# VH-VL binders against Large ribosomal subunit protein uL10m (mRpL10): the designs that were tried, part 296

Target 1, 224 residues: Large ribosomal subunit protein uL10m (mRpL10), of Drosophila melanogaster (Fruit fly) (q9vpl3)
Amino acid sequence: RGKINIQRPKAPHYERARVVAVTQPKYPELPKAKSCFKTRAERTQQQQENPYNEIIAREVRNWLDHSRLVAFFHLSSITADDIFRVRVQLHKQNLHLKSYGSKIIEQAVKNTRYEAIVPLFHSNHCIVFSPDPEKTAALLRIVRRVPQMVLLGGIVEETMLSRNQLVAYAQMPGLHAVQAQLVQTLSQAPGHLIQQLQAHQNSFVQVLDVHAKNQMNEETPKST
Short names: E, the ipSAE of ESMFold2; O, the ipSAE of OpenDDE; V2, 0.75 times the mean of E and O plus 0.25 times the DockQ between their complexes.

## First folded at step 17 (VH-VL)

Design lc14 (from lc4 with heavy chain S104A; framework fv_imvotamab_arm2; at its last look DockQ between E and O 0.07; V2 from the best seeds 0.00; counts 0 for: pae O 5.0 > 2, placed apart)
Fold by OpenDDE, look of step 17:
Structure lc14 (fold): chain C 224 residues (1-224), chain A 118 residues (1-118), chain B 112 residues (1-112)
Amino acid sequence: as target 1 above (224 residues)
Amino acid sequence: EVQLVQSGAEVKKPGESLKISCKGSGYSFTKYWIGWVRQMPGKGLEWMGIIYPSDSYTRYSPSFQGQVTISADKSITTAYLQWSSLKASDTAMYYCARHWAYSAFDYWGQGTLVTVSS
Amino acid sequence: DIVMTQTPLSSPVTLGQPASISCRSSQSLVKSDGDTYLSWLQQRPGQPPRLLIYDISDRFSGVPDRFSGSGAGTDFTLKISRVEAEDVGVYYCMQHTEYPWTFGGGTKVEIK
């Protein structure tokens, strides 16, 4: 008696398939937090009409302020279900997946130390927040299994890092150690690494400059 | 078992400096935040600030910013709350508590009573 | 700052009867993703605060089933289905949504 291949059940006969399709209970879609599954178009439309943009912007600021690890991802053809699955996995690791419209992000970070992140939000994107920078490795492990999530960069301990820098950080025991290694690597690394580091140096300088400017601007409401 | 043990009661005069401690045990000290909460006599709870012991990252309530210093020594799994110059108004019970990310203060110290009187 | 307002200030209850405490925030504690950072704490006389409920409705480990949390937006409720003698104390709600974190003023639960 042939072992029923339970892993790849043969497609049922077309008549049976029809009956199965008709008899499949339409389970109400689990109330997926509608906000997590909004298409870019829907988000953009809501941003234009929503008098609560300020509230949402404040929320974004709160997340940024509460987070020591922030990672930015591009989303490529990911389904709502896949996002939900990833969200659950991330949540178990105290990683919080959020998605906001570009305009909201822009409003949220305007005149703040985070202003440098605005260029990252030109496409379908999501943000992962964590209060624990040590979760970087866990984050990368989870998202590696999700090809639709492309790491763009992040913020660790108020420092903007490139994709490569985040990967390196995840492999290091601590920020200071990473910085030391980066300095060492800069001294030893072939010309290509130097170029990559130089490109990021400019980004760092920009972030620092924004930070300095914000320190001077007393009026930046710390997201209370 | 997760425990936070605070230093003993303090009686001080106005103008004196004070540093009280909170020692954590039974968990990875560097993985959780430690917060300080003030409770004045017969009053409610007031959040003062939090510290991440791994790197001593600290956030303060605006009301306590500049008034106190929160620090930690991860080598001995201890957090500190410090005053440079005490005031009579600083008389209160002070609690340390472990905080997990955004969720809650899940474990609390027994409290340290600070009395400041002339 | 988000102001947390608790009602009532005092709740005298008979043993075995239910109790309900309300906490209202001056601003919505709900984020766009549905996350709400509200906790309930119990402080018995002469003791440090104890966590009862976190994330609106999740019961902390070791907390009896008679305690339950509910609410959304700006209105939150802690319920005790049947008050026991050990439940005497002051209860606080706390918001973790925005800095500075703030507590409610407290509700004193007493036995009649």
Scores: ipSAE 0.025, ipTM 0.551, lowest interface PAE 5.0, mean pLDDT 82
Fold by ESMFold2, look of step 17:
Structure lc14 (fold): chain C 224 residues (1-224), chain A 118 residues (1-118), chain B 112 residues (1-112)
Amino acid sequence: as target 1 above (224 residues)
Amino acid sequence: EVQLVQSGAEVKKPGESLKISCKGSGYSFTKYWIGWVRQMPGKGLEWMGIIYPSDSYTRYSPSFQGQVTISADKSITTAYLQWSSLKASDTAMYYCARHWAYSAFDYWGQGTLVTVSS
Amino acid sequence: DIVMTQTPLSSPVTLGQPASISCRSSQSLVKSDGDTYLSWLQQRPGQPPRLLIYDISDRFSGVPDRFSGSGAGTDFTLKISRVEAEDVGVYYCMQHTEYPWTFGGGTKVEIK
């Protein structure tokens, strides 16, 4: 009975064909997010008006500060049973699957080197945290069997990596000093990394848009 | 070695103020939360609140909000629990404990016994 | 507030025999991030609490493997496979899924 009770609202409408494990019954405020920046007064007022977001954002920041591996995924429609099985498999490898609203992510990374990741969270997503960067290979092996989770990129040793860079990192076993040098080399080209993340995101969004148009059905909410 | 060292036992009268301390060492103080827990004599544990020392953000249990102040001074890696006016019912053992993303309260202070009488 | 109910209140156990402690929450401990934040603490007589188990079943550093945790949703169990003399004390479950964080009322384990 564990997680199922939260993901199955009480309303006796009918059995939902697909369980929305990550989404909330809220609509996104994307039009307000089109503005690049807000004033200090506006940010302070938002924090005072959303006390849940304030503490949860700090919890996310704490996960980011303690995780030497962070991986970002787009999350397609997935059953509660399937996501639970994936979560259990990941947890056995000290990999922690989580999801948060886009506003909470924005607060958690503001004024940090990670602020550039915010656009990745405009659509439905999930994040995997781990203190053990050598678990990257295990992560990719597990999620390869989960087509609903599409890798967007990640962070290793506080350095942002593209999808391809993260995959390449995972193939460098047992060489901590060499792996540290690789991550350090990638951090020396932050502009290139940002461009690769943006291009990957744009390509991924276009694929999702084509897929959504061909569905011709109700979809799970992709924003939080 | 991670340690949380609390200030010594206190004997006070009702109406007096008090500030007890919890000094963290052996870890990066600003990367971890500090919580305060009360244990009344012969009773269980009660969560009082938590602080994120990086920016001093606090969250209180409703039972303690307005009755205590939790603060931190990150320059000396110390968290504080403070009363402006003690009551006899504040007689208890008070613990600080460390919290972070991958674990619950993983390290605890030795406790500070506060006695309020007369 | 999430109420944490522990049973039994007292568990006298013969040395070397198993002990089982139950903790039930008033609502699911699955947090909005998808994880469940249930921990078990041990308080030996005259000592501060110490962490035994976090994330339902993960043993903290230095905790003997005779301690194990299990459960899901609202029902959780701490087991001691073979109680030793040093295991005497009060055991608390704790949730940090939602604020305010709350503890169970405690279970006293003692040798009979």
Scores: ipSAE 0.635, ipTM 0.847, lowest interface PAE 1.8, mean pLDDT 80
ESMFold2 (binder alone), look of step 17: mean pLDDT 92; pTM 0.950

Design lc15 (from lc4 with heavy chain S54A; framework fv_imvotamab_arm2; at its last look DockQ between E and O 0.15; V2 from the best seeds 0.00; counts 0 for: placed apart)
Fold by ESMFold2, look of step 17:
Structure lc15 (fold): chain C 224 residues (1-224), chain A 118 residues (1-118), chain B 112 residues (1-112)
Amino acid sequence: as target 1 above (224 residues)
Amino acid sequence: EVQLVQSGAEVKKPGESLKISCKGSGYSFTKYWIGWVRQMPGKGLEWMGIIYPADSYTRYSPSFQGQVTISADKSITTAYLQWSSLKASDTAMYYCARHWAYSSFDYWGQGTLVTVSS
Amino acid sequence: DIVMTQTPLSSPVTLGQPASISCRSSQSLVKSDGDTYLSWLQQRPGQPPRLLIYDISDRFSGVPDRFSGSGAGTDFTLKISRVEAEDVGVYYCMQHTEYPWTFGGGTKVEIK
C-alpha cells in the first residue's frame, strides 16, 4: 500500500456547514411505551442507522482483515489542527488513523475473537491501522509526543496484545537480532546462563509466534 | 497474479434474462469486495453496486436498485450480475472491479459487452 | 448523491507537455472515519479502466511518477508532468466516501 498522503487544508465554507450539521444533537429517543409500536422518529432513526452501520461495519471488518497492526487509543480533547498533523505524520509511515461509533465496532467484531475490544469504543477513541507490523515502533514514537492519545492495546498478526505487550513487541529486535542474543547468552558463564536463556527464549517464542502467523497469512496472494 | 475474468459478450432480445459472471483468482476472494460498473456506449462510468462475498452483503446504487441483482458464489470465487428482463437501454459494457480497505477498484475485469436489440 | 464535476472535458496537449485535470465534489469527501476517499482512474482506448491514484495522492503499483494527485475537501487535481503517447485516454475521478459511489464525467487527454 501507497505512500504518504498529504492533505490540503479544509474547505472552510463547505466543511464548516458540514461540521455544524454533524454536531447538531442526535434525533432524540422517545420514552419507552408498553405498546410494540415505534414512533415515526424511532423508525426513521433505526432505518437510517441500520443500513449505514451494516456496510460500515463490513468496511471496518475489512480494515481488520488486512491490517497486521491495529492499535487502540483513548482520545482526549485535541484541536483539529493537532489531530490533522498527527494524521499526516502517521500516514507517512503507512499508519492510518480512524474513528468509528461503538455500534459499528460492535457489529464489525461480532462473532469474532475481538469482541472484547468493544468497551474501548464507548468513550472518545481512535484506531490506527497498518499492513506493516514493523511500524509499531514508529507508531509509538509519534504518539509519545501526543499526550491526548493514550495507548490501550492492539492487535499484531491477529494476536491481541495488552498495552505493555505492544510496547514490548515494539522494543523486540528482529529475528536475526534475537538469534544473535541467543548465541551471546549461550557463551556467558554457566551460573548466569539459565536466567538469560529463559528470558531470551520467552522473547524468542513470542516473536516466532507472531512471525509464524504472519508467514501463514503471506501464503495468500496480495492484491497490491 | 490478481485476475478478474468476466464472461463473454452477450447479444439478447428485450425481455430475456441474463446472468454474467466475474471470476476472481490470485487472491483471497472473501477478503475483498467486488463492484459492478456500467459504461454505456460513448459515456462515462456508473457505479451499479458492490458485494462483500464473505457474507454476500450487497449494496446497490439507487439508480440500479430493483433493476439488477448482484450475487456471489465464494466456493468458485465468482461474482454475478443478472437481469430478469433486459431492456434495450441495458446495452452497455459491464465491468467488475475489486475493492478493499487500503485502496479502491485496484483490479478490473476485461468487461462484458451486453447488446440488447429487437 | 455526491456529484463529481471534472474539468476540462477535453485536454488536447502537445507530447511532453503537462496536463492538469480538476475534480470538484458537491460536498466534502472527508468520511466520518476521518479519511478522504478520492481516486483517479485511467481508461485507455478500448481498455477497461485502471487505477492510477488512491487516497488523493498515493500512486498505485506500476504507475509512473509523472502522475500526481493533490487536493482536499471538495477540490482535487490530477497532474501529468509530461504527457506521453501511452497517456492518451479518459481520466475519471471517483469518490468512495459515501454510498452510492460516484464518478466524475471524465476528461479526455489527447495528443495534438
Scores: ipSAE 0.753, ipTM 0.895, lowest interface PAE 1.0, mean pLDDT 80
Fold by OpenDDE, look of step 17:
Structure lc15 (fold): chain C 224 residues (1-224), chain A 118 residues (1-118), chain B 112 residues (1-112)
Amino acid sequence: as target 1 above (224 residues)
Amino acid sequence: EVQLVQSGAEVKKPGESLKISCKGSGYSFTKYWIGWVRQMPGKGLEWMGIIYPADSYTRYSPSFQGQVTISADKSITTAYLQWSSLKASDTAMYYCARHWAYSSFDYWGQGTLVTVSS
Amino acid sequence: DIVMTQTPLSSPVTLGQPASISCRSSQSLVKSDGDTYLSWLQQRPGQPPRLLIYDISDRFSGVPDRFSGSGAGTDFTLKISRVEAEDVGVYYCMQHTEYPWTFGGGTKVEIK
């Protein structure tokens, strides 16, 4: 009995597909973030006249200040639905995908330590925020499945990282794991030192014992 | 340990000025918001406003806009709520609370009781 | 302003029994970024409020697992699986999706 491929179910027969399509509960479409549907042009235009630009800029700054992981992505021809799907996946990992206009970002980071990120926002982009730097690996795993999201770089623990550095960071064992390894290494060091110090003494004692045994054998008179 | 310690109870007369304080400790004071919440006797919680101590950016509830002033001194990790002229209706418990973007008001002060009576 | 309506106003519960509190918002609490900023607070008699749940369903540190939050859009629920004596107090939902931030009217949980 062939293993039901649950990962890639074969498309049902057209009649079944029709029935399934009709019987699929129309779940109310989760409110698609309006921001996902706005073209760059629309976003830019809205930014020029929006009295709330300061508020949004402050929000961006807030996210930056509270995040220990920030990743910057270029978006290439991604649909709103795809963004939504990715957002849901990221959210399950306490990763928050947000999109802001370049002008808002510029305003948000002006005269701050984050000012260096401004050049990254020349095209359609999104930002992923997280309070947990350990989620970097999870983030990259999720985004790997989304070719329309191109990693540009990020900020981890207040340090700006290139794309390559961020990838490398994700591959590193967590801080706790490294600390544990260090402790283990340090705990083994005294044992090795003691063994090395005792090795010479033990060898010396062995040589002396052999010498003593040899002398005893020579002194045993051949009883005629 | 994260702690917010508020100033002691106040008894005032109508028309008097008052400034109460909330001191934060055990965390980076400039990285978190401080909000103020009013609770009138026997009533529910009311959001008054919030301040970002790093640059003193402040937002108020419309109901409290112009009625109170929220401020902070980051050098001593203290937030303030002040009235220029108290009213009897200002009699309430006032709480400060830390706000974090990835959660909510996660830590609260013990509250400051303000009594305004003639 | 977003109005938060809690029901019931009072919830007398027998020890060891479950309790459920509802919070309804006058408008969707889903922000443009897809996040929903709803929290539940507990206020015991004579004490300051305490955070129980944030982001609809996430338990704050130190909060017992008997507390759970659920909901979406405009309807939210706090559940206590087994009410304990220490759970007596007033519970508030709070939205911080839009300014001004607003609290529900509160639900008083009492032991029968």
Scores: ipSAE 0.701, ipTM 0.861, lowest interface PAE 0.8, mean pLDDT 86
ESMFold2 (binder alone), look of step 17: mean pLDDT 93; pTM 0.953

Design lc16 (from lc4 with light chain S39N; framework fv_imvotamab_arm2; at its last look DockQ between E and O 0.29; V2 from the best seeds 0.60)
Fold by OpenDDE, look of step 17:
Formats: sequence, structure tokens, C-alpha cells
Structure lc16 (fold): chain C 224 residues (1-224), chain A 118 residues (1-118), chain B 112 residues (1-112)
Amino acid sequence: as target 1 above (224 residues)
Amino acid sequence: EVQLVQSGAEVKKPGESLKISCKGSGYSFTKYWIGWVRQMPGKGLEWMGIIYPSDSYTRYSPSFQGQVTISADKSITTAYLQWSSLKASDTAMYYCARHWAYSSFDYWGQGTLVTVSS
Amino acid sequence: DIVMTQTPLSSPVTLGQPASISCRSSQSLVKSDGDTYLNWLQQRPGQPPRLLIYDISDRFSGVPDRFSGSGAGTDFTLKISRVEAEDVGVYYCMQHTEYPWTFGGGTKVEIK
């Protein structure tokens, strides 16, 4: 009884092969789970000059104009659920994660001070907005746990910062803390100067007193 | 303190023109939007439109498009709502409210009562 | 236009008791950016509206802790944990997800 070689089945006879080919159920290709994320191509095609694009562009401009912290991220193979989780975490810190098409961004920032950000939007990207620049540290803390979000750079207080600069900024003491420190330093400076000025005067007076005392002691005749 | 102060009550006849005002203070006027809301007597709130005073970008509700004009003068931090020809149906309280990217209608004016009667 | 439906129309409440107001939208208020732009407003008799809650659940500055907002998609709720006399008025939900912005019909909160 010949061992049916299940591993390398001999090609069926030509006639059988034809029948098998014709009777192979054409399984409808499972609709490719439309990745919740419209492919870049689909997003770009839908971005035809739709009056709607102007509205969205205006919205983007609104966010940019009112934000003191803007961070740009590249998204690498992130799921909708992951984005949602991150969004919730960010929202708790008054950080707002948004995603816009490149054409919309281009339209939004055209002829504005933000035009320099356009090259950042060549792939899947998101933007985080905040009215509070002090939230930079919180933002970085949250996104560190999300490897799919890669920081590209940002805008803080109307200044464009590189990734490294933004990280450095987050490590700096808050503006108020720095100001307080500066005030403290400035408040101590006059005191120190006064002390130094007085120290010389006091030393001079001490030297004069010692001299006066020595002269008085020399003038006291030893009453033998 | 953020304040929106609206112009006083108006009594007008049908066919007359009217311009009411909303002056903002205590904040950077050009960085915030001003919206207008109508409230007819004993009725709810109706969104009329919104303006960004910085560049005078304006959006209207379809119901109010062409019926009113929203404008702003940033130099005096004032927004305006105007009618070219009033109708009796325009009788209502009109509110202005502040809007920006992070909150909507967080501060309101005291309202302007407009009465249109023959 | 997005239609905002509030229930109940009137809510008689005993002082110190909780109140709940529902707001339903005719379509999802989740914007393409993933945010939901729903506000709750309070209008006391003879006064202009006041913002209570923004972005579904965030309390505006100066709003007491007894006010809370919740919901998602099309269903939203405003809760007052302990109604006080000063809470008498009409409450409105508002969406600003899509133009035109629209308000609910309002819910009148009264003391029994």
C-alpha cells in the first residue's frame, strides 16, 4: 500500500487539474479590513479642493494661533486603539492630539510664520497642542510610553524647536521658577554689595580703633 | 477679568436698520472668537454665527445667512451684529460669547434686548 | 444640521437631591480629529448663559464640583450631585463639532 506522500502531492493529471482549477471556490477576498486609518493615498485623494478643506485649514490655524506648545510626531504602525488611549491620557493634561492631512496643513500655514513645519508632514503624523508650555514635560512623559509616536520637533512660545531642544526645554525649570530664582539672586546682590562695602569701612574703623587704643596705652605713664 | 459688555436695549420698527455691539476686555481680543446667539422670548438658544476679529473670518448659521451681518473692529475690541431691515420676528435677546481653540462660549455678554414692533 | 435633544424638558428636584439631564445628538459628535465638542450651559432666570462643562466632562473655572458631565458619541449626561437653590434655571447642551453649532432645547430645573 504505497505511502501517500502528503508532503509533495504529485501534480494531478491535466484533466483533473482543469476540473480542480474550475471548481476552486473563488472565496471573495475578505474585504481587507479597511484599516481604520485611511491609507495616505486615500486621504490625499479625498483632499481635493473641497470647501471643507478650507474650514479644516482654518481650524488648524486656530489651534496653532492659540497654542503655546505644539509638538509634531511621526506615527509608526500605531493602532486606532492605541491612539485613543494616548489621546485620553493627553487630554487629562490639557494636551490635544490632532491629525491632519498634509495638504490641509500646507493650506493652513501657507504664507504664515508656521510654513516651516510643512516638511514634517510627509508621512503619518500627528500634532499635539497645548495652551500651556509647562505641559511639555508631561507630554514627553506620556509619549515615552508610546514607542509608535516619534517626536520630530515642536513650537514653544512661538519658537520652533528641534527634538533635542524640546527635550532640553522640558528639563528646564519652569519660567516662574527661573524668574523666582533670578529675583532671589537679584535680591541678594545688593545685600552682598552692601556687606562688602561695609566690611571695608568696618575694617578701617577697627584698624583706627586699634591704633587709637595703642596710642592711649603708650601715653599712660607707668606710675612707678 | 474677562468681560463682554453689550450695547443697551433697542426698540425699533420693522424695516429699520440696527447695529448692536459687544466689547471685549480683560483679554487679547484678537486671539479669541466672538459668537452671537439669539434667544427669542421664552425660547431656547440659537447659534447665529461667529467671527475671528483678527482677520474678520466669519461663519454664519444657514438660518441667519444673509439676514444679519457679523463684523468686528479689533482696534476698539468690539464685535457687531447688524440688520439692514428688521422684522418683528427679530424680537429677541441677543448674546455675544467668547470662543477659542480650547473652549467654546466660556464668557458671555449680558445680552441686548431687541424689540421690533409696529 | 445636528439636532440636540434634551430630556427631560422639566426636572423638578428636591433640595439636596441629585439631578440628571440627558442630551442626545442626531449624529456622533466625535470629530475627525477624535475630539468631541459638547458643552453644558446654565442659564439662571434673568441672566445670560454660563458655561458649566466643556469637552463633555471638563468643568469650567469657578464651577462647583457638584456638576459633572459624561457621555460619548451621541449620548451625554449632566449630573448635579446635590441640587442647591442657586441651581434653578435652564440647562442647555451645545455641540460645536460641526457647523452650524446647535443647542439642545433646554431642561428647566426647578425646586419642588
Scores: ipSAE 0.799, ipTM 0.905, lowest interface PAE 0.7, mean pLDDT 87
Fold by ESMFold2, look of step 17:
Structure lc16 (fold): chain C 224 residues (1-224), chain A 118 residues (1-118), chain B 112 residues (1-112)
Amino acid sequence: as target 1 above (224 residues)
Amino acid sequence: EVQLVQSGAEVKKPGESLKISCKGSGYSFTKYWIGWVRQMPGKGLEWMGIIYPSDSYTRYSPSFQGQVTISADKSITTAYLQWSSLKASDTAMYYCARHWAYSSFDYWGQGTLVTVSS
Amino acid sequence: DIVMTQTPLSSPVTLGQPASISCRSSQSLVKSDGDTYLNWLQQRPGQPPRLLIYDISDRFSGVPDRFSGSGAGTDFTLKISRVEAEDVGVYYCMQHTEYPWTFGGGTKVEIK
């Protein structure tokens, strides 16, 4: 285990597929030009058959590790044109729409606190990543016009939030707004109050802590 | 400030071993991939492979599989490219570059010129 | 392997005039996650490459707005609206949709 995994998936079966392609008319199957977003079945099959799933799982982990906002959606039937339009609108806001098979997600979150998200990916889904948690309001505004994307919940600043918690987060003042309100209040306060607040970032953490407590209470209610 | 600083130029003979380095600073080293790129004299760029220093997972281009070894030492935030036996055809400029989710090869090392001649 | 073909190989341009560089891939660069991973790099003479454009059209930090990228599927374009003396060098497209990652052959931008 001190070595990296040197075993790699077998080379793609390009030679076998190429023999078939030579003996048959070429079809416009690769890539699928009609849609910029593959169907759930095609994604699942392609992910399970991809010889490089190990590296793709690490790419997903890298998205999770670098995104301060992650939102999970159920995706019902939607035209390729509509999902492409949504992807473009989201990208303009630094919101990145992606989809992965459940096996890839499972590998990506193994031994992390995010293992609980795996069941969300057994149905047709999509994920939105962003480095900017203040973009949550823009995300919700854009997807309100897209009834095929149903919000399930998300992750903000490494804290898992339910659907309702994420909506509530989007309505609260952003981190910058909270910081600005604190600075205005401190400009009026005595010097020792300023020193106490400089040593504590508790109001900053309390907003996130309230969301985490509500999420945990909804997910793990006591039975007794 | 994100920086990738590579080891200095090397002049070697065929058959010798070599290990060149790429030290990353100004960012969380284990959360970003490091890739290696070859540029032969007067030629374009060739992707050699990539490493994820968090667990040392490595992926090579088929053209370089078995020809070089990519490794990293996260305790000193350094990635390495090494040859067990250099060939004259290994004469080239070698770059390291950083990759992560939101952009690829966003920061590059200054390059290490490797010259292999009698 | 995805083959990346750039045209032209050389683009001599008068200072202040536009330049346009084309990159074609042998197959779609739309990855299974739904996104397209096409970058443009600049290599000035005697310097390492640097990132100009990622995700087809997004300018990297510190890149002047005279650089723009566009395209979809297999056809991509880098434009320089007004070529300056500092823009001399070789420009590469790069895909990281599929392993192995591959570069175009390069386009040399020169001043007439």
Scores: ipSAE 0.618, ipTM 0.841, lowest interface PAE 1.8, mean pLDDT 80
ESMFold2 (binder alone), look of step 17: mean pLDDT 93; pTM 0.951

